# Ledger of designs, part 1: VHH binders against FYVE and coiled-coil domain-containing protein 1 (FYCO1)

All scores and structures are predictions.

Target 1, 130 residues: FYVE and coiled-coil domain-containing protein 1 (FYCO1), of Homo sapiens (Human) (q9bqs8r1337to1466)
Amino acid sequence: EICLLKSGELMIKVPLTVDEIASFGEGSRELFVRSSTYSLIPITVAEAGLTISWVFSSDPKSISFSVVFQEAEDTPLDQCKVLIPTTRCNSHKENIQGQLKVRTPGIYMLIFDNTFSRFVSKKVFYHLTV
Structure headers, positions and changes below count from the first letter of each chain, unless a header shows other numbers; antibody chains are not in Kabat numbers.
F, E and O stand for the ipSAE by ESMFold2-Fast, ESMFold2 and OpenDDE, each averaged over both directions (binder to target, target to binder). V2 = 0.75 x the mean of E and O + 0.25 x the DockQ between their complexes.
[cut] stands for letters that were removed.
Atom coordinates printed by the task and the answers are left out, and those that the model quotes come from them; centres of patches stay.

## First folded at step 1 (VHH)

Design b01 (framework vhh_brivekimig_d4)
Fold by ESMFold2-Fast, scan of step 1:
Structure b01 (fold): chain B 130 residues (1-130), chain A 124 residues (1-124)
Amino acid sequence: as target 1 above (130 residues)
Amino acid sequence: EVQLVESGGGVVQPGGSLRLSCAASGFTFSSYAMSWVRQAPGKGPEWVSSISGSGGSTLYADSVKGRFTISRDNSKNTLYLQMNSLRPEDTALYYCAKDEYYDFWSGYYEFDYSSQGTLVTVSS
């Protein structure tokens, strides 16, 4: 939920382009999400027709995940279109997989939300493909 | 809806005792391990103690061994922490947490829920 992000602090922002994602190797990337914070990966897409796919896991505990669409770089987070609502994932027990088809050029934000967690910071292991 | 409500905190002198309580609702209490976690002013959270669902197994942080006793009453859905020989460094907000698993590799207990806490101050 958007209200949870408003109550938390943005810790890490990892801006990526389609070309950067296309150059990713076979291994997972790591993202640290401190307790009571969230982190996001804005993916800038210039043209429609691509499919963004992700796989992630977390350690030591669950993480909440959402995807929002930002029409322009200056659009506030609470005005973004929710594509996947905030969902708490058993990402510490299984790999969470998903994909979305790019229908509109813009910025797609993958959000790893740890604002519900008062004590436990998480490492998110993720791999993206286009 | 999982709810945890702590009580029993207060101000005590060094060497004193306090008993904390945590009233749980919204889940099958006896099926889950429970923990106490504390956070001192200006510091990060510190795990204090855990107890198995049946109450048959307990674990304690080295800083509290021999002074604190964790217990539970599954008929009342209540978790307790008896704190004896209190020290100024025990001053903290104390939280009740629902545990599911101990993760050996990360050194963390899985705390699915945290509560609002109860303040313990040890001072003269």
Scores: ipSAE 0.000, ipTM 0.181, lowest interface PAE 12.0, mean pLDDT 81

Design b02 (framework vhh_brivekimig_d4)
Fold by ESMFold2-Fast, scan of step 1:
Structure b02 (fold): chain B 130 residues (1-130), chain A 124 residues (1-124)
Amino acid sequence: as target 1 above (130 residues)
Amino acid sequence: EVQLVESGGGVVQPGGSLRLSCAASGFTFSSYAMSWVRQAPGKGPEWVSSISGSGGSTLYADSVKGRFTISRDNSKNTLYLQMNSLRPEDTALYYCAKDLYYDSSGYYEAFDYSSQGTLVTVSS
């Protein structure tokens, strides 16, 4: 599962807080994922009980998606707990939606995986709610 | 309008060589990474090789590494694939594809399944 991500280049972003996500407008945000790479969105949650929800699409082709839990910011990606295993999505044909209830404080990483695609880069349009 | 025209395919015996060409137009060729993708009869597409816009970086599928060489001539807007030590399992339609261009003005399809491709047949 997590070992499949080792073939890509990681685009790390500064972790988003729950308050920052709650302040986002209704519009979609954009993320560029190069061919043969993956990108991630880390979300830091201080308290249990919240639900993280997402909706995304990609252009021009499919993208793979996974969610992992990182107990501390310095925990290696291959040691994170897999919450949603890597799944290829028809995100270019439909909006992919999901949600996850936070049981444990920590860092939740949404991973957009394009490592299977050697020649096609993607733009991911996403919206997060908490 | 992005246009990619493949050529150079043919029938060759095992151990033979072929050089494929892809003539590109409708975009700034040197600004995009280019790739070769093949599709064997009855199979899905398989990535073969990629080259950066400047030609400074190349990648190869394990099945072709050491036998195939990707190159480009930016002055002629042409992509090449030199295929040596050909095997029957290399028999396929070969397509060239450009990487996507992303900026504030948009992006374009990198692979056109409606393109003609060029047929490579490795047979005795």
Scores: ipSAE 0.000, ipTM 0.121, lowest interface PAE 14.6, mean pLDDT 75

Design b03 (framework vhh_brivekimig_d4)
Fold by ESMFold2-Fast, scan of step 1:
Formats: sequence, structure tokens, C-alpha cells
Structure b03 (fold): chain B 130 residues (1-130), chain A 124 residues (1-124)
Amino acid sequence: as target 1 above (130 residues)
Amino acid sequence: EVQLVESGGGVVQPGGSLRLSCAASGFTFSDYAMSWVRQAPGKGPEWVSSISGSGGSTLYADSVKGRFTISRDNSKNTLYLQMNSLRPEDTALYYCARDEGYEYTYSWGDFDYSSQGTLVTVSS
């Protein structure tokens, strides 16, 4: 069990499957993350062996990013396994890229964390590939 | 860890003056723009003033221009707000905040708080 998030409100949850991500066209999708909130992209993966890749940026300021593994849909966030710890990214200056090879079927949650910001809401522009 | 400790608040009569201080630790103070933000009872937060990391640039809310002066002493890791000609509408909790300083589209920027603020009451 791992303590992941400070006090903050969940704003948006965008559940995706591997098939939905494979159907993404060119270009970025948008995700709004209000001040003092965080948003989640849970990716349900049934088969091991694929690689989840992401590229994102934010406007007008930075966003914090993390990746956790959720064994079951009802597993609380603070009990998920941290794969990438929360880090403040210069996502407003450059594209942040990463990837993760799926070795265990389950739910991989990409977390965009704006809880540190009391006054500035952000748009996150993201692109996912599998 | 980032720590910001405000001091200097109190009760003053209209027309009076106060100087607020914010002692910073846990980061390279001169690398960050700093801001003062206030929150009046029952109201949302309101940006008051900002200063660049070097101290070479300052910005003020229209409501405080000519009355308040923001300054910093990078050798002491301390931020100041000199408040003159105080009005009842200046009554609020005052917070110092570390700004990321990356974009100037927004007056307030992204703030990190690590303190509870200091209370300023302007009472007749």
C-alpha cells in the first residue's frame, strides 16, 4: 500500500481500452485540469506484452505527472502500485515523452496532477499509442 | 521541503501601515518569482503583487498600486510587503507564494503554499 496523492479533488476520469487507443487518429486530445484538482486516464490492459507510450504538453504552466498500477477497478488510489512517482514537469516548455511495457494485465492510470496550483487551471494536450 | 513562514500581520486603523515578511527555505530563493495573495473573509483569493527572482521587475493589482510595495532580500531569503494607507477592504489573510514564473498570460501564475498566512485587520 502506497500513499499517492495529497488532498485534492478528482476533476475528470477518461477510461480507455487498448482498442480505443489503437483507434486514435493523428493529433492530440485535450484534458482540462482545474486548479487544486487532478485528472485520471485509466487504461485497461487485458494482455501483457504491449507498450503504452505517451506524449503530453500543458498550457499555460507546468503539470505534475505520475503512473500507477491498479489491480482491480475498486482498488483505492492510495493502494495502487506507483510505477512513476509524481513529478512536476516542464510540460509548458517541452513535450514530455514516456513509455511503459505492460508485464501484468490490469489498469494503468496516467495521472495529471494540478493539486499544487491554487490559481491556475491547465489544458493538457496528450497523445497515446499502444 | 519548501517552507514559507509569514509574519507581520495585526490590527491597524484605516490609514495605518504594516510590513509583512515571508521567510523562505528549502529552495534556491533567487530562482523564483514570488507573490503576495490575499483572501478576505467569505471571498476567493485575490492576487496582490509579484516580484521577479532578481527583484528587477514588480507587478501590482490596481487596488493596491501606489499604496503597497513588494520587495525581497535574496541574501536573507525573505520577501516583504510594505502596506501603506490601509483601508477596511484590505482586511484579509495574506499569503506569500512561490511562482513558477514561466508564463505571463496570467497575473497570478502557479503558486505553491506551505504556510497558513498572516491576518491583517483594518478596523475603524
Scores: ipSAE 0.011, ipTM 0.210, lowest interface PAE 9.4, mean pLDDT 81

Design b04 (framework vhh_brivekimig_d4)
Fold by ESMFold2-Fast, scan of step 1:
Structure b04 (fold): chain B 130 residues (1-130), chain A 123 residues (1-123)
Amino acid sequence: as target 1 above (130 residues)
Amino acid sequence: EVQLVESGGGVVQPGGSLRLSCAASGFTFSSYAMSWVRQAPGKGPEWVSSISGSGSSTLYADSVKGRFTISRDNSKNTLYLQMNSLRPEDTALYYCAKGRTYYYGSGSYFDYSSQGTLVTVSS
């Protein structure tokens, strides 16, 4: 199944490298996801063998989450390889945790999808480790 | 620390050839796409060519297609640009640029931090 964002616009893009993630301090970072939009965090990984780990929550309501792999820098989003299919998370009630072992160098995109929500914008609190 | 050192620039007549080299250190060279970017006097930077981490894929700006060839030697951590059929409009400072990913693209997906090498094509 292809990751499809049928009724939304990309509002925020936060590109990160492994070195930048490794420099993150304690605590969470914030990402604003407007109603009817989505935001993504492309993580550039130069070497196989590491594990990308995440934990996130959202306020005031749920957010949908997916992870895709972008083979080339200009590969369209709907043509990326789906690693974790889009799933609605109870991120407003609990912390959502996950991890992924990097098998192939490239770009790993964490997608926070609010396109299902016409009127409610969300703030996503996230922490990444590598 | 990432270090990129260009060499091979010089003065040539129109129709001439030059080969540029870029010696890279401070990172796993084969894990990153590499690019050549140039800046002509009084103009902004212009992307010239990119090569994937393995060297199997290349891209060229329309202005240099068929004349320039990008290549790399991962065993020597060196990037090359073979420039043939040079024109006065190719006169510029040429910079070696490290990509942000293993894959390449035209545009702003690269970092460059070097003095460059000057290529002057005059008649």
Scores: ipSAE 0.000, ipTM 0.098, lowest interface PAE 18.7, mean pLDDT 79

Design b05 (framework vhh_brivekimig_d4)
Fold by ESMFold2-Fast, scan of step 1:
Structure b05 (fold): chain B 130 residues (1-130), chain A 124 residues (1-124)
Amino acid sequence: as target 1 above (130 residues)
Amino acid sequence: EVQLVESGGGVVQPGGSLRLSCAASGFTFSSYGMSWVRQAPGKGPEWVSSISGSGSDTLYADSVKGRFTISRDNSKNTLYLQMNSLRPEDTALYYCTKEYTITVEGSTYEFDYSSQGTLVTVSS
């Protein structure tokens, strides 16, 4: 199985554990995604059975979103599994919601991709639930 | 249970046109945005186009903008992709999928509901 990340520059990596997500509380966090870059949130999950849920929006325009699975930190990027292919979202007009049930322990990477945009940087407002 | 069945692929020469269809069942079609995703030989999946549940908003990948048109008929639970001015690099398996709500089951974690896709081959 092959994982394909969009070509571009990584701007920000925000590693989170299940415990940190469980402590998220109400409200959203902010993630800056500069023009021509992407940012990602790797979520480390030790045990199967939980559901990762997300809701996000962006300002001022759309952002692309994808989810990939990495079995371990030492798993090469070309061995990751694409769970949700890169999709351009109307995240500037509405909240984008999704969920994924964890069947396999490992690292679930939420990717916010702005590589298609050469001039417009975005701020992503996100909330995660486990 | 959700079912998505793609059709309309085939072999066409550069500059030609094809119209893909995706027949949906098992869910309230009009309540979900829909997308077309393709996978070229030897490459990973690439998002192509998306349409809102009402059909009022559409988005396109830069590589297909101006050439492809996404549309839907909610009365028939069918999604369409009109592909014009086809190029050899458009050669791929094309899949339809629901936006924003993905259910992943078992050991197969690629997007839900369609495993077969429809093959589009553009030969020069």
Scores: ipSAE 0.000, ipTM 0.218, lowest interface PAE 12.4, mean pLDDT 78

Design b06 (framework vhh_brivekimig_d4; at its last look DockQ between E and O 0.02; V2 from the best seeds 0.00; counts 0 for: pae E 16.0 > 2, unsure alone 63.3 < 65, grease 26.2 > 24.2, placed apart)
Fold by OpenDDE, look of step 3:
Structure b06 (fold): chain B 130 residues (1-130), chain A 122 residues (1-122)
Amino acid sequence: as target 1 above (130 residues)
Amino acid sequence: EVQLVESGGGVVQPGGSLRLSCAASGFTFDDYAMSWVRQAPGKGPEWVSSISWSGGSTLYADSVKGRFTISRDNSKNTLYLQMNSLRPEDTALYYCAKDYEWELLDYGMDVSSQGTLVTVSS
């Protein structure tokens, strides 16, 4: 499988803490992902044992999604541990739901990858819980 | 109507410092992560830094890491960017943005945000 992130451009990072996620409420948040780019939601987790859950949709059309673990902020993305490999999601047709249990404190990055879309930017609507 | 007004730009020598401010209105400021982006002459927009809604988390582009500090005062609906050790390559028009408005800014469609010019030169 081709790692699209290697050829794509980072658009934005949207940092979150566990406490911030806990305060999300019931509403979804919106993230733009420009065509040929990817965006990151790095979640800093200080303790193990937590479960990070996500629900997201996209519009228009699909988005690729991945989760990686970053030991530190200076760890290159391509050296991060892949927890969920990049997968094309039909998130425009259905909500995509998933979760992971935090085994090690660090940065858990949700990657919304639109690098495969040369011409179409996407909106991602996401909700997180911990 | 969302309004973002940047200020604090100017001309500084290499190694100098500036502090940018962004006054936000028209939305619940502390509900959203905020970012700084910049556009250098002849280049496309570049993400600089982001801060979570509470300020509990900050991130920086590699190019500014260790030199710039993003912060916010939610009581004042204001975003800040402390820029130290400025370099000529930091010369750019600096914008603040909500995370999902980044693209609009990229395409110059955000008419309410004019940016603030930072010029680093000897």
Scores: ipSAE 0.337, ipTM 0.737, lowest interface PAE 1.0, mean pLDDT 91
Fold by ESMFold2-Fast, scan of step 1:
Structure b06 (fold): chain B 130 residues (1-130), chain A 122 residues (1-122)
Amino acid sequence: as target 1 above (130 residues)
Amino acid sequence: EVQLVESGGGVVQPGGSLRLSCAASGFTFDDYAMSWVRQAPGKGPEWVSSISWSGGSTLYADSVKGRFTISRDNSKNTLYLQMNSLRPEDTALYYCAKDYEWELLDYGMDVSSQGTLVTVSS
């Protein structure tokens, strides 16, 4: 499975380490995603065995979500492995929760995909735990 | 907080033209898609046109396609609707809206503005 993000442009990238996630304060962080764009959170993981957990919601409508694995920063997008395929979430009606167990060190990219939406921006409220 | 002020409405004869303006404040205008929505007397709201945050994409209702042109000036935080070849059925109160999703039938319009009245009468 490969990552296909050809239809939209990258708006913002928020790189995080496991230590930074472990030090997150109370409450949710915000990520703004314009129409026809996507944003991503690359999480660098040095050791296997931990579980990355997420909770997010969006306003005013749904957003699509996916998770891909990038072996190293210089790994081309067409060589990234799809771990969770792009899925439209009712994130505006409920909190979307998920988790994955890290089996291989590398970069885990959480992708908030608004490329399907031509005219509606989204604000994503997210919280991550390790 | 979010303020939208419509202007440019008036009374015109069939076949006439009007240009509507919407002055936006209280938010980062160029981050949001904008739309025009109208409400005729005794009817529900009808989506008219939308423009993407950059101005690169536009959509029109079939009833106005070829007659109306939506545009925006992000440097002035202003949305426009150029209305040509006006018809009596275009008579309505016109509102501008932020982040309006017309394809989602369950998406209500958040209208806090006064609107601008367009009357097409011979």
Scores: ipSAE 0.014, ipTM 0.413, lowest interface PAE 6.7, mean pLDDT 83
Fold by ESMFold2, look of step 3:
Structure b06 (fold): chain B 130 residues (1-130), chain A 122 residues (1-122)
Amino acid sequence: as target 1 above (130 residues)
Amino acid sequence: EVQLVESGGGVVQPGGSLRLSCAASGFTFDDYAMSWVRQAPGKGPEWVSSISWSGGSTLYADSVKGRFTISRDNSKNTLYLQMNSLRPEDTALYYCAKDYEWELLDYGMDVSSQGTLVTVSS
């Protein structure tokens, strides 16, 4: 996870705030992840005690998922913490649901990892709630 | 609705060349890797070559390395396979397929596609 952030090829970063997630709207949004890359959604949270929930699927094949916490924008990556280790998800066959409780204000990075795929790009359909 | 139309096959003598084309429609072509797969008489499907969405990365089966070249033109939604130094064992029905993973053959071979026949003989 931390290795991916340090040396992996980032395609898209979609930063979101709690207010933007609270007004997410109905339905899913799309995030494209080209083959051999990763994309991420950094969520900036100013207040502990919130719960961030997600539902996602992918097309046409699976994607790997992890969550990493960064205390502040300028925190060195070696001080970031892995909250959910990388899991290859059957997201093309079913919706993947999860949540975490925010215990420390900071940046919660949802990482959609497609580096294991040599040639198959993915679209991730995601919905977030707080 | 995904549509893939192969063309360029034919009968050719050993040592000859052919260029196959695959015209794609019904999906955003430049979002996906593409593959060529072939099926020889009496055999199951076998992977030949793949190319990344941009064309920047290519991969070949050992049996065709140095003889075949995969390419794509994203502005024309077209995938190509240049086949040189053809051998009788290259005789097969050739298909293009959207995407590539170790599972691609199961899903890509279900799209309604005719393929294009390549015969290398006499």
Scores: ipSAE 0.000, ipTM 0.114, lowest interface PAE 16.0, mean pLDDT 82
ESMFold2 (binder alone), look of step 3: mean pLDDT 77; pTM 0.779

Design b07 (framework vhh_brivekimig_d4; at its last look DockQ between E and O 0.10; V2 from the best seeds 0.00; counts 0 for: pae E 15.2 > 2, placed apart)
Fold by ESMFold2-Fast, scan of step 1:
Structure b07 (fold): chain B 130 residues (1-130), chain A 124 residues (1-124)
Amino acid sequence: as target 1 above (130 residues)
Amino acid sequence: EVQLVESGGGVVQPGGSLRLSCAASGFTFSSYAMSWVRQAPGKGPEWVSSISGSGGSTLYADSVKGRFTISRDNSKNTLYLQMNSLRPEDTALYYCARDSYDILTGYYDAFDISSQGTLVTVSS
């Protein structure tokens, strides 16, 4: 399967380890996604069996979200396996929740995609659990 | 409240080296991933490198992999970028950022001309 990331500019990658996610407090973290860009949260998982859970919202308008699996750090983005296809979310009206059970060791990338939006930058408020 | 102060930029010839520093205050530094982002003249921002809160994981853009090293000293609340084998295309204003929240501050302020950053110029 091919990764269907749209043409657009990468704004930032925010790497998180499983141990860091396990230490998250109750509050949300903020991720800025500029107009015409996308941002990534790559989570490196050494062993199968855990469940990655997320909740996020955005301000002032919607954001698109997807999850892809990257076999190794040097695997090209277009060769990543799409686990959750890109979907436009009503993240500005409600909390978007999801989870994924890790079946294979590797890198799980949460993608916040704002490439569809030429003029409106967004803040994404997210919380992760493992 | 959150404050980031970049330093270490300068003029260097191709093949040279520079080390950038970012002094952080106003938040629990070790709890947040940190990134370096650059903006070359006439271009949009380009993500360069990121490091996890503990320093246990690092990521690099393909354009700098093998030449740049990101590191942090959580006891000093300081982020570093060691830049080796510099090329003319590395010429840019370099910003540090916490997750992406401080990029909001830096880039919105950059559009209004008051943004902080450290300038790296690679020319002979």
Scores: ipSAE 0.000, ipTM 0.340, lowest interface PAE 12.2, mean pLDDT 80
Fold by OpenDDE, look of step 2:
Structure b07 (fold): chain B 130 residues (1-130), chain A 124 residues (1-124)
Amino acid sequence: as target 1 above (130 residues)
Amino acid sequence: EVQLVESGGGVVQPGGSLRLSCAASGFTFSSYAMSWVRQAPGKGPEWVSSISGSGGSTLYADSVKGRFTISRDNSKNTLYLQMNSLRPEDTALYYCARDSYDILTGYYDAFDISSQGTLVTVSS
C-alpha cells in the first residue's frame, strides 16, 4: 500500500550529520527540486534516542515528503523502511512540521519528491534540529 | 516503476466522439485518484477531469463538463475518458495522471505525467 514511487530522477543528495544539523542556526536552508525529480537529505545517526525535527515550506505549490530508514548505504530507496509515507504537502500555504525519534542508528532519509510535477520546479526551505 | 500508457487519440471532425484509455501499472491503481490532463501546442497543461480511487466521485473542468465522462475499471487498471461533442479547442495531447490528492479537495498542483500522451485533433 505504501509506495515510494520515484518516476523521476534523483536531483541532489545532501548528506548531513547530527553535528551539522546542530549547527544550522535559526535560518532555513534552501533545496531546489527540479520538475520530475526528487532530492534526498540523508541524515547519518550514530546514536539512538535522538529526535530529528523538521520544518519546511515550498515554493511554488506543494511538495511530496517522506522519511525512510536506510539500513545500508546500498539499500535501494524502494526497499528502505518507510517511517513516514509519501505525503503531498501544501507546504506553500503553511509550514509543515514533524519529527521522529531515532530508535536505531543508521541513515534517516528525508525525501522531497517533486516527481509528480512534470513542469514545475520547487524550492524547499527547510530547517532541521536534533 | 510507474507506467501510464494512453491510447485512443485520433483525428475527428467537430461534433465527433473519441474514447481515450490509460493503462496503468507499477502501483496500486485503486488507491489513487486519477486525472486527465491535456496540453495544446503553445499552452500549458490543462486539467480536464478527475476520478476518485473507487470511482465514486468525479470532477470536470467547466470547459468539458457535460461533454466528457471520466471512468475507470480497477480490475483492469485502466482509466477512460469518453469525449463527446468535440470542439476544435479540444485539440491537444492528452495525458493521464496519478493524483496524490483526494479529488474532492479541489486543489490541484501538478500531475504525475509519465507518458507521452495521446494526440486528439479536432478539425473540419
Scores: ipSAE 0.028, ipTM 0.338, lowest interface PAE 4.7, mean pLDDT 87
Fold by ESMFold2, look of step 2:
Structure b07 (fold): chain B 130 residues (1-130), chain A 124 residues (1-124)
Amino acid sequence: as target 1 above (130 residues)
Amino acid sequence: EVQLVESGGGVVQPGGSLRLSCAASGFTFSSYAMSWVRQAPGKGPEWVSSISGSGGSTLYADSVKGRFTISRDNSKNTLYLQMNSLRPEDTALYYCARDSYDILTGYYDAFDISSQGTLVTVSS
């Protein structure tokens, strides 16, 4: 399947609602992603029509990024619909920007995947808007 | 040709200090994050610390936090590791590594690790 999460240990899950993103604040937040692990930001959206936008960077090196749609909380990740396929981003050298329009209520998961890195942990600096 | 040459290892008593250096050549040093990796006798490699290309961000393994300090001097193409409060468990060959990425061959995080390293022995 194309909804692939690398074999690795989940480090952290940072769930957010649309209201929490609307009150995100002006700066970036930090997410630490240990080597050989991945972290998730699941965004629960109750209504179609909004656009979820992100900007992120990482330090000291790159991180892989994907977005998947999960219809229900207990849907296995390998059965989620892939909205943005896994992409290794040059995020330590530039900000990575993107957006998705919500067409179906559900859970939109941003996946920060550091499972390819055996020795180097990453800090992800992210800012979300709706 | 990328070259990384470590120095500064030696034999110290527990509680002692050492400063490791890594001289880099053959690439634009300030454009790459750098790491220290160590390998104890008979063990696999263990990540120790990393520093961003500018030196503005650092990361440490839990086992060395508060005791080790990574730094770099981009004008001298040199990476450093200040090791304080050394313990017998810190005994290892220490390697510097350039984090490397080959866009043409894939989406993988690989290291250029020096084959020689510098030996740190904390004994007696």
Scores: ipSAE 0.000, ipTM 0.128, lowest interface PAE 15.2, mean pLDDT 79
ESMFold2 (binder alone), look of step 2: mean pLDDT 79; pTM 0.799

Design b08 (framework vhh_brivekimig_d4)
Fold by ESMFold2-Fast, scan of step 1:
Structure b08 (fold): chain B 130 residues (1-130), chain A 124 residues (1-124)
Amino acid sequence: as target 1 above (130 residues)
Amino acid sequence: EVQLVESGGGVVQPGGSLRLSCAASGFTFSSYWMSWVRQAPGKGPEWVSSISGSGGSTLYADSVKGRFTISRDNSKNTLYLQMNSLRPEDTALYYCAKDYGDYEVTYYYGMDVSSQGTLVTVSS
């Protein structure tokens, strides 16, 4: 029997503000998520009431996606509130769309999780709106 | 029932070539990425190469890039690994593996652990 264990590691973090998302424009941005890693987009929101919307796809295979709420910048990832649990997406076949209404000021982290993959790195193509 | 049967291994001298085959059955072969994985004596398993269902995309480990070529014949449900410029460190038992359709869970999920593989020995 072959069994490989590998810890997930943070590859890249892309911090964004609401103003930066509001000025996103047309088109998508790229985010690289290497094998056995995850990448995240922390969105800092100062006021409640807006809706964060996302659309993404990936190449060449699927990516797992989750959204967590971080009360403060120093809050450990395992202590963040899970808003959308980790879900494997057919993002390599179709655009994955979602939205979340901000009810509490804080940091909303979009997590692109490739820790399940030991050898296939992905490019995530994403677009955000507020 | 997924069945994968490897063949083509043998003894070859350094600088030589071998072509491995993997006969697949029990699933729609052309719909799945396929991979070659090897395990050298006394070492852990190492991913070697992967090919997309259509054959349009290929990936290689740095240790074999430029020397090995992965290919497939979907009409015959067969995966191939052409190995050129073989080195003693390529000595290993070679296995083929498939992912599960639209996703993967771990590198070895779905690989038939009962598969015997095919032995490649590179020695002078």
Scores: ipSAE 0.006, ipTM 0.221, lowest interface PAE 9.6, mean pLDDT 81

